# Ledger of designs, part 1: miniprotein binders against q96jn8r1131to1294

All scores and structures are predictions.

Target 1, 164 residues: q96jn8r1131to1294
Amino acid sequence: TLEFLENHGKNILLSNGNRTATRVASYNQGIVVINQPLVPQLLVQVRIDFLNRQWTSSLVLGVITCAPERLNFPASACALKRAAWLLRGRGVFHNGLKICEKFGPNLDTCPEGTILGLRLDSSGGLHLHVNGVDQGVAVPDVPQPCHALVDLYGQCEQVTIVNP
Below, numbering starts at 1 at the first letter of every chain, in headers, positions and changes, except where a header shows other numbers.
F, E and O are the ipSAE of ESMFold2-Fast, ESMFold2 and OpenDDE, as the mean of both directions, binder to target and target to binder. V2 is 0.75 times the mean of E and O plus 0.25 times the DockQ between their complexes.
[cut] stands for letters that were removed.

## First folded at step 1 (miniprotein)

Design A1 (at its last look DockQ between E and O 0.04; V2 from the best seeds 0.00; counts 0 for: pae E 8.8 > 1.5, pTM E .612 < .8, other shape alone 4.263 > 2.5, placed apart)
Fold by ESMFold2, look of step 1:
Structure A1 (fold): chain B 164 residues (1-164), chain A 104 residues (1-104)
Amino acid sequence: as target 1 above (164 residues)
Amino acid sequence: SPEELKKLLEEAKRLIEEARKLLEKGDPEEALEKLMDAIFKLAELALKAYELGNPEEALELLIKLWDALEKAMELLEKGDPEEALKELERLIKEAERALKELEK
């Protein structure tokens, strides 16, 4: 089953059979990774459970191609400078550099209850799904294997893995 | 053009103001992003100053700003918001000083 990996950010508490991640302090140290690599038939979905509106920015979604079990995570996903493709706000980032100004909805404005999904297509393209609707290819050719990553940053204090 | 120089100056002022507001709201990583954008606008202004024959002071200011930016990024990676806040406040003051110098 899909679960958040026990190796995660320092401010994360896992619950609900490791399917729910909560950031219990501060605004960062909230990186979590899904325990299985993405494959074309796998849609990984998380629901935004709780937002704290005192912050302007919200969660980051993406993938990493390093083995995540013993990876030393930085305080935020945006500090990942190797083997990382991230969706943040409306932008797409590769290893800390913005490569696309606008893709999909603005993640900083997604309300509680929004379901966000990641999957690979057969060409290695990374797709974002929003409430079940495919937003298209965010990144055209992601190396495999890769793992889905969520950073419970800023506004985002809790997410839960949900089935499609 | 003179109008392009004025536009760049106004954009840098706006970005620094946005960064200050973000820092007051407790968004230091977003504040850092806006300060990075401001530094790039100040770099464009310095290119125009170089064309006018005054490059040395502008380049020295930009090097100092880049070093301060790198320090602030390091502190944010450590996840210590109190120290990161102090350094971002210092960076904002340095950016404001650089903006004022480039206006001349």
Scores: ipSAE 0.006, ipTM 0.302, lowest interface PAE 8.8, mean pLDDT 81
Fold by OpenDDE base, look of step 1:
Structure A1 (fold): chain B 164 residues (1-164), chain A 104 residues (1-104)
Amino acid sequence: as target 1 above (164 residues)
Amino acid sequence: SPEELKKLLEEAKRLIEEARKLLEKGDPEEALEKLMDAIFKLAELALKAYELGNPEEALELLIKLWDALEKAMELLEKGDPEEALKELERLIKEAERALKELEK
């Protein structure tokens, strides 16, 4: 089953069989990684459960290609310097550098209840899904294995892994 | 002193606000300088905070501030001043809360 790894940001509390992540302090230190690597045609989805409007920005979604169990998480996903492809706002980032200015919906404005998904296609393209709708390829040729990463940042205080 | 921390915080807030205005005016270069100045003020605040209140609480604050500063610096280095600004604004909120706790 899909779960968040025990190795996570220090402000994260896992619950619901490690399928729910809650950031219980501040606005950062909220990185979680899903246990199973992304494989072609596997759709991994998380639902935004709670937003705290006192903060700005929201969750970051992406993948890492390093071993997640041993990763020392920075305060935010944006600080990942290697092996990271991230979706933040409408931008796509690789190792902290913006590689796409506008892609899909603005993650910073997704309301509670939004279901965000990641899926690799047969060509290694990383797709973003929003409420079940394929938004297209966010990142082509993602190295495998890779793991889905969620940074509960800013407004986003809780997410839950949901099945398709 | 607590007063010094408050002063530094206010200075940082002012600089952040100035940066925001500059960004709105389409002057990112000068905005970046203001943000950098704000970062330095917050760094100084973090260091001085260690001398106040409970050492453990102070250390926690230092860690929080340092993490945020690192992110802000990274964002600035990568040419994302808008997000850096937001990060610093969040940091200000966090710092204000922490300082209140340290004053108890």
Scores: ipSAE 0.111, ipTM 0.576, lowest interface PAE 2.0, mean pLDDT 88
ESMFold2 (binder alone), alone request of step 1: mean pLDDT 75; pTM 0.710
ESMFold2 (binder alone), look of step 1: mean pLDDT 74; pTM 0.705

Design A2 (at its last look DockQ between E and O 0.08; V2 from the best seeds 0.00; counts 0 for: pae E 10.6 > 1.5, pTM E .745 < .8, placed apart)
Fold by OpenDDE base, look of step 1:
Structure A2 (fold): chain B 164 residues (1-164), chain A 104 residues (1-104)
Amino acid sequence: as target 1 above (164 residues)
Amino acid sequence: SPEELKKLLEEAKRLIEEARKLLEKGDPEEALLKLAEAIWKLLELAMKALELGNPEEAEELLLKLMEALYKAFDLLEKGDPEEALKELERLIKEAERALKELEK
């Protein structure tokens, strides 16, 4: 089953069989990684459960291609400088560098209840899904294996892994 | 002029405070930009200080600013804008001290 790894940001509390992640302090230190690597055609989804409107930014979604179990997480996904492909706001980032200015909806404005998904296609393209709708390829040719990463940042205080 | 130096210092303080507020709002990216601007103001301050005299003090300030610049950027790279902010606040204090010395 899909779960968040026990190796996570220090402000994260896992619950619900490690399928729910809650950031219990501050606005950062909220990185979580899903245990199973992405494989072609597997749709991994998380639901935004709670937003704290005192913050302005929101969750970061993406993948890492390094071993997640031993990764020392920085305070935010933005600080990942290797093996990281991230969606933040409307931008796509690779190892901290913006490679696309406008992609999909603005993650910073997604309301509670929004279901965000990641899926690899047969060509290694990483797709973003929003409420079940494929937004297209965010990152072409992602190295495998890779793991889905969620940074509970800013407004985003809780997410839950949900099935398609 | 000394007045210009004070102005630059105040601008840097303002930018740092804005960065703080942005961090409190959960917007580290914009905060980073403000911090970078603050650094530039401080560097400009140091450079102008060299023009006013007391080159030894100004040079020392410039070196400290450069060092702090690298530290701040490093901290930001590590995803720790809060510590970067603290470093810049330290620089402000140092700049204030330096300005007092230049006025002597």
Scores: ipSAE 0.021, ipTM 0.355, lowest interface PAE 3.9, mean pLDDT 87
Fold by ESMFold2, look of step 1:
Structure A2 (fold): chain B 164 residues (1-164), chain A 104 residues (1-104)
Amino acid sequence: as target 1 above (164 residues)
Amino acid sequence: SPEELKKLLEEAKRLIEEARKLLEKGDPEEALLKLAEAIWKLLELAMKALELGNPEEAEELLLKLMEALYKAFDLLEKGDPEEALKELERLIKEAERALKELEK
């Protein structure tokens, strides 16, 4: 079963059998990682449970190819300078550089209740799902193994892993 | 002069906005440099505002700005540019209030 790893941002409290992550302080230090690597048949989904709209930016979603169990996470996923592909706002970022200006919906505007999903296709392409709808390939060939990452940044204060 | 204070405030605002964009781009190291420069501009602003002589309320606001600048500096030393940015955004509001009081 899918769970968030115990190695996470310092402002995260895990609950619900490590399937719910809550940012309990500040606006950052909220990186969580899914305990199993992505494989073509695996759809990792999280539901946005709680947002604080006083912030401008919201969650970041993506993958890392580093072994996550003992990785020292930065304050924000956007500071990951290697082995990271991130969806932030409407853009796609690789190792801190924007590689696509517009892909899928704007994550900064997703409401509470939105279910966001990540999966790999058979060619290694990274797909975003929004409320069950495949948004297409965000990144065409992600190295494997990779792990799904969520940064409970800014507006996003709680997410829960949900089954497809 | 009041014109010099306004110029320092606008320069600090520009630096803070640049730092925000750098953080959103995932470049916290360059953002730290911009925030440090903004702290220096706000410190210069506070020191020059005290030189102009102040009503008691404006002096109180400027002293609160100085305390908050030390807090922002500590956050930069700890490598937390996002928290430092939030502190500096708050300081911009305090500095605007203080500048209005000095012009009275």
Scores: ipSAE 0.006, ipTM 0.210, lowest interface PAE 10.6, mean pLDDT 82
ESMFold2 (binder alone), alone request of step 1: mean pLDDT 74; pTM 0.705
ESMFold2 (binder alone), look of step 1: mean pLDDT 75; pTM 0.721

Design A3
Amino acid sequence: SPEELKKLLEEAKRLIEEARKLLEKGDPEEALLKLAEAINKLNELALKALELGNPEEAEELLLKLMEALYKAFDLLEKGDPEEALKELERLIKEAERALKELEK
ESMFold2 (binder alone), alone request of step 1: mean pLDDT 75; pTM 0.726

Design A4
Amino acid sequence: SPEELKKLLEEAKRLIEEARKLLEKGDPEEALEKLRLAIWKLLYLARKAEELGNPEEAEELLRKLFEALYKAQELLEKGDPEEALKELERLIKEAERALKELEK
ESMFold2 (binder alone), alone request of step 1: mean pLDDT 74; pTM 0.705

Design A5
Amino acid sequence: SPEELKKLLEEAKRLIEEARKLLEKGDPEEALEKLKEAIRKLLELAYKAEELGNPEEALELLMKLWDALFKAYELLEKGDPEEALKELERLIKEAERALKELEK
ESMFold2 (binder alone), alone request of step 1: mean pLDDT 73; pTM 0.705

Design D1
Amino acid sequence: GKVYIFIEGDDPEKLRELIEKAVEIAKRLGGEVEIEVDGDKLIVYISGLSPEVAEKLAEEIKKLAEELGAKVEYWIEELE
ESMFold2 (binder alone), alone request of step 1: mean pLDDT 71; pTM 0.626

Design D2
Amino acid sequence: GKVEIRIEGDDPEKLLELIYKAFEIALRLGGTVTITVDGDKLKVEISGLSPEVAEKLAEEIKKLAEELGAKVEYKIEELE
ESMFold2 (binder alone), alone request of step 1: mean pLDDT 68; pTM 0.568

## First folded at step 2 (miniprotein)

Design B1
Amino acid sequence: SPEEAIKRLRELVEEARKALELDPNNPLAEYLKDALKMAEELLEYGDPEEALAELKRLIELAKRALELDPSDPLAKEFEKALKEAEELIKK
ESMFold2 (binder alone), alone request of step 2: mean pLDDT 60; pTM 0.440

Design B10
Amino acid sequence: SPELLEYLKDALKMAEELLEYGDPEEALAELKRLIELAYRDAPNEVMKEFEKALKEAEELIKKGDPEEAIKRLRELVEEARKALEE
ESMFold2 (binder alone), alone request of step 2: mean pLDDT 65; pTM 0.522

Design B2
Amino acid sequence: SPEEAIKRLRELVEEAYKDAPNEVLEYLKDALKMAEELLEYGDPEEALAELKRLIELAYRDAPNEVMKEFEKALKEAEELIKK
ESMFold2 (binder alone), alone request of step 2: mean pLDDT 63; pTM 0.454

Design B3
Amino acid sequence: SPELLKEFEKALKEAEELIKKGDPEEAIKRLRELVEEARKALELDPNNPLAEYLKDALKMAEELLEYGDPEEALAELKRLIELAKRALEEK
ESMFold2 (binder alone), alone request of step 2: mean pLDDT 70; pTM 0.612

Design B4
Amino acid sequence: SPELLEYLKDALKMAEELLEYGDPEEALAELKRLIELAKRALELDPSDPLAKEFEKALKEAEELIKKGDPEEAIKRLRELVEEARKALEE
ESMFold2 (binder alone), alone request of step 2: mean pLDDT 66; pTM 0.549

Design B5 (at its last look DockQ between E and O 0.94; V2 from the best seeds 0.00; counts 0 for: pae E 2.7 > 1.5)
Fold by OpenDDE base, look of step 3:
Structure B5 (fold): chain B 164 residues (1-164), chain A 92 residues (1-92)
Amino acid sequence: as target 1 above (164 residues)
Amino acid sequence: SPELLEYLKDALKMAEELLEYGDPEEALAELKRLIELAKRALELDPNNPEALKLLAEALRELAEAYKKLGDPEEAKKYLEKAEELLKKAEEL
């Protein structure tokens, strides 16, 4: 069963069998990691449950290749400088450096109810899915094992892991 | 709101990075959103010098974005607004 790990950002409250993450304070400290590593053909999906429009930015989605159980989470995913591939807005980032300018839809403008998915293909390419639609390869060769990461940042205050 | 101001600082930093290393059009859009948020902060406290400075900084970056996009006239407009806000902040 896919769940969020107990090791998470300080402002996160887990519920619903650890399938729902809620940021209960401020705009940051909202990083969560999914327990099972991504393997080829496994589609991991989260639904945006609640947006607080007093903020501007929204969730960051990506993967980490370090051990998630021991990770000391920074206030935001943007501060991850190693072993991290992240999708923010329309950009793709590797260890804090932008490696792609325009990819997929703007995550900052995804409304409540949007289902975002991550999937590795057989060649190690990381795909983004939006509402079931494959947006293509965001990262061409991701080291394995890797874990899906969600940063409940800014507007995004709640997400839930959903089955395909 | 101190929390809102901290958010603006963080977001502005990200926008600056985007402007420096990314697409200026995307940076422009982000900066416009930040400016609106900063204005909202000022509605709550019109004489907050920190908020004024942050808004001024955002406007400066917006000006830079317009410069990169080939619109120097629009850039000048926002630069002037930024200067006015800084002046106001200094007088408080």
Scores: ipSAE 0.335, ipTM 0.712, lowest interface PAE 1.2, mean pLDDT 92
Fold by ESMFold2, look of step 3:
Structure B5 (fold): chain B 164 residues (1-164), chain A 92 residues (1-92)
Amino acid sequence: as target 1 above (164 residues)
Amino acid sequence: SPELLEYLKDALKMAEELLEYGDPEEALAELKRLIELAKRALELDPNNPEALKLLAEALRELAEAYKKLGDPEEAKKYLEKAEELLKKAEEL
């Protein structure tokens, strides 16, 4: 079953059988990783449960291609400069470099209750889903194995893994 | 608050990267939101030199966004405002 790994940002509290992640302090140190690698036909979905609108930026989604169990996470996902493909705002980033200016909705404006999904297609393309609707390929040809990552940054204080 | 000031520093660094490597229109929009947040920090602590410097930095980055978008008169306006705030911070 899909769960958040026990290796996570220091401000995260896991609950609900490790399917819910809450950032319990500050605005950062909120990186969580899904325990199973993405494979074709696996749709990893999280629901935004709680937002604190005092911050301007919100969660980051993405994938990492290095083994996550013993990885030392930085304070924020945007500091990942290796083996990372991230969706932030409307931008798509690879190792800190923006590679797409406008893709999907602006993640900084997604309300509570939004369900965000990640999956790989058969060509290794990374797809974003928003409330069940495929937004298309965000990143072509992501190396495997890779794991889904969520950074509960800024506005985003709680997410829960949900079934498709 | 210390947390708000740390957030502003992080957010302004990310906005600077957006100006350098990306979309100045998106940077402009984010910087306007960050300026409002910095003004709120000053309402809570009006003579905080660090908050004044952060607001000045936000205005300087906003000016850079306007310069990249081809509006040097707006850029000059915000650079002048930023300089005034830096002088105030220096005197405190």
Scores: ipSAE 0.403, ipTM 0.729, lowest interface PAE 2.7, mean pLDDT 90
ESMFold2 (binder alone), alone request of step 2: mean pLDDT 83; pTM 0.821
ESMFold2 (binder alone), look of step 3: mean pLDDT 83; pTM 0.820

Design B6 (at its last look DockQ between E and O 0.19; V2 from the best seeds 0.00; counts 0 for: pae E 2.8 > 1.5, pTM O .729 < .8, placed apart)
Fold by ESMFold2, look of step 3:
Structure B6 (fold): chain B 164 residues (1-164), chain A 104 residues (1-104)
Amino acid sequence: as target 1 above (164 residues)
Amino acid sequence: SPEELKKLLEEAKRLIEEARKLLEKGDPEEALEKLKEAIEKLKELAEKAKELGNPEEAKELLEYLKDALKMAEELLEYGDPEEALAELKRLIELAKRALKELEK
């Protein structure tokens, strides 16, 4: 079943059978990774459970292609300089470089209860889903295997994996 | 003193406005330098404000300001200048609120 890996950011506490991640301090050190790589037809979904609106920026969502079980995570996903494709705000980032200014919704404004999903299409395109609605291809050709990542950054203090 | 804190806030506001103008004319490297200077002024403001003793609300705002300044530094390094500018404008408002609580 889908769970967050025990290897995660320092400020994360896992609960609910490792399906819920909570950031318990500060604004960063909140990277979590899903325990199975993405394959076509697998939709990985997380629900935003709790936001602290004092912060301006919110969660980051994306994929890494490095094996995650023993990886040393940086303090924030923004610092990933290789093997990473990230959605932040409305932008798409590859290895720390913005490659698309506007894709999908602004993640910084998603309310509590929003369900965000990631999946690969048959061509290796990475799709974002918002509350079950496909937003299209964020990244056209993601190397495989890749692993879904959430950074509970800024506003985002808790997410839970949900089944489709 | 409270006068020093207000001066630091006004200096940070000026630096942020200068950075905004530099971004509008396409000089992001100089804008980033101004934003770094604004961060330093706000860090100094937060440290000196804690030395004056605080009502609990001002103390909470100053703790959030400290962490938010760390976030602004990350945005300068890993984000783009427009993200850092937006964060620093918010931090000016937080600092202003903290100063008003200290004057009570």
Scores: ipSAE 0.373, ipTM 0.667, lowest interface PAE 2.8, mean pLDDT 87
Fold by OpenDDE base, look of step 3:
Structure B6 (fold): chain B 164 residues (1-164), chain A 104 residues (1-104)
Amino acid sequence: as target 1 above (164 residues)
Amino acid sequence: SPEELKKLLEEAKRLIEEARKLLEKGDPEEALEKLKEAIEKLKELAEKAKELGNPEEAKELLEYLKDALKMAEELLEYGDPEEALAELKRLIELAKRALKELEK
């Protein structure tokens, strides 16, 4: 089953069989990684459960290609400078470098209840799904194995892994 | 001083408003410059506020403000002035809350 790994950001509390992540303090230190690596045709989805409007930015979504169990997570996913492909706002980032300026919806404005999904296609393309709708390829060729990463940042205080 | 911080905030607000007007007029390049100036004002505000004996709540807000300002800078760097403008408007509100906490 899909779960968040026990190795996570310092402000994260896992619940519901490690399927729910809650950031219980501040605005950062909220990185979580899903246990199973992404494989072609596997759709991994998380639902935004709660937003705290005290903050402005929101969750970051993406993948890492390093071993997640050993990763010392920085305060935010934006600080990942290696083995990281991230979706933030409308941008796509690779190792901290913006590689696409406008992709899909603005993650910073997704309301509670939004279901965000990641899926690899047979060509290694990373797709973003929003409420079940494929938004297209965010990253054309992602190295495998890779793990889905969610950074509960800013407004985003809780997410839950949901089945397709 | 609190008065200095308020002044910086007001200057940032004014610059953001000017940027908005410039965008509406179809002058994105100058709008970006105004937004850059606004960011600098907010950075200065955050730094000066940190130098004060701030309560924990204010400190947290100011740290977030600093982080968010970096994101706004990135938006400007990649030529997304409208999103940068929207973000900066939100950051102004954040700064206001931080200042209120400092005044307690």
Scores: ipSAE 0.198, ipTM 0.608, lowest interface PAE 1.9, mean pLDDT 87
ESMFold2 (binder alone), alone request of step 2: mean pLDDT 76; pTM 0.750
ESMFold2 (binder alone), look of step 3: mean pLDDT 73; pTM 0.722

Design B7
Amino acid sequence: SPEEAIKRLRELVEEARKALEELKKALELDPNNPLAKEAEKLLEYLKDALKMAEELLEYGDPEEALAELKRLIELAKRALEELKKALELDPSDPEAREAEELIKEFEKALKEAEELIKK
ESMFold2 (binder alone), alone request of step 2: mean pLDDT 62; pTM 0.529

Design B8
Amino acid sequence: SPELLKEFEKALKEAEELIKKGDPEEAIKRLRELVEEAYKDAPNEVMEYLKDALKMAEELLEYGDPEEALAELKRLIELAKRALEE
ESMFold2 (binder alone), alone request of step 2: mean pLDDT 69; pTM 0.571

Design B9
Amino acid sequence: SPEEAIKRLRELVEELRKALEELKKALELDPNNPLAKEAEKLLEYLKDALKMAEELLEYGDPEEALAELKRLIELAKRALEELKKALEK
ESMFold2 (binder alone), alone request of step 2: mean pLDDT 68; pTM 0.581

## First folded at step 4 (miniprotein)

Design C1 (at its last look DockQ between E and O 0.55; V2 from the best seeds 0.00; counts 0 for: pae E 2.6 > 1.5)
Fold by ESMFold2, look of step 4:
Structure C1 (fold): chain B 164 residues (1-164), chain A 92 residues (1-92)
Amino acid sequence: as target 1 above (164 residues)
Amino acid sequence: SPELLENLKNALKMAEELLEYGDPEEALAELKRLIELAKRALELDPNNPEALKLLAEALRELAEAYKKLGDPEEAKKYLEKAEELLKKAEEL
């Protein structure tokens, strides 16, 4: 069963059988990682459960290509300078560098109830799904193995893993 | 509004993170929101030295964002305003 890994950001409290992550303090320290690597048949989906609208920036979604079980996570995903492919706001970032200005929705404007999904295609392309709709290939050649990552940043205070 | 001041401090830390990691467009958006919140705090307490200092710091960070976006003229205007606010805060 898909769960958030016990190794996570300092401000995260896991609940609901480790399928729900809540950021319980501040605006950062909210990185969570899915416990299984992405494979072509696996669609990882999370629902945005709760947003704090006092912030403007919101969650970051993406993948890491290093083994996540014993990593020391930085305070925020934007500080990942190695082994990371991230969707932030309107853009796609690789190791802290913006490689695409606009892909999919602006994550900073996604409302509560939005279901965001990640999967690999058979060629290693990383796909974003929004409310069940494939947005296309965000990254064409993600190294494997990789794990899905969510950073409960700014507005985003709770997400839950949901079944497709 | 101690809660508002704490939220402003956290927002400033967030903007500093965004500037450090090379995304001045994201930082600019957060800083504009932060500045409006700081101005609202000053409407409630116009001579609050902590709110004046937070607004001045936000303006300095906004100037840094404009420099990274290639607009040093705009950056200069905000730095000058930040220094004026810091001087006012020191007199209080």
Scores: ipSAE 0.390, ipTM 0.690, lowest interface PAE 2.6, mean pLDDT 89
Fold by OpenDDE base, look of step 4:
Structure C1 (fold): chain B 164 residues (1-164), chain A 92 residues (1-92)
Amino acid sequence: as target 1 above (164 residues)
Amino acid sequence: SPELLENLKNALKMAEELLEYGDPEEALAELKRLIELAKRALELDPNNPEALKLLAEALRELAEAYKKLGDPEEAKKYLEKAEELLKKAEEL
């Protein structure tokens, strides 16, 4: 069963069998990691449940290749400088460095109810799915094992893991 | 409005975080947007000391962003503007 790990950002409250993450304070300290590593052809999805418009920006989505159980989470995903491939806004980042300027839809403007998915293909390419539609390869070759990461940042205050 | 100012302050905090840990270009873009919003707020109340201070802080952070991007000359311009606004705010 897919669920968020107990090791998470300081402002996160888990519920619904650890399938729902809620940021209960401020705009940051909202990183969560899904327990099971991504495997080829497995689609992992989260739904944006609530947005708070008093903040700017929104969730960050990606993968990490370090052991998530022992990770000391920074205040935001942008501070991850190792073993991290992240989608933020329309950009793709590796260890804090932008490796792609424009990819897929702008995550900062996704409305509530949007379902975002991550999937590895047979060649190790990381795909972004938006409402079930494959947006293409965001990262061409991701080391395995890797875990899906969600940063409930800015506007994004709640997400839930959903089945495909 | 107080709500607008609070939102701007929060946005500034987020921009500062991006500047510290994220992509300086992304931080710069966010700061520029923030500055425009702050200027709009000042159009409604040109002598609001809190708004002036907020704009000054945003400009200071913008200067820092330019420093990180390797443009110290551009940074100096915004730093000077920030100082001018702070002086104005202190006189009110």
Scores: ipSAE 0.321, ipTM 0.684, lowest interface PAE 1.3, mean pLDDT 92
ESMFold2 (binder alone), look of step 4: mean pLDDT 82; pTM 0.795

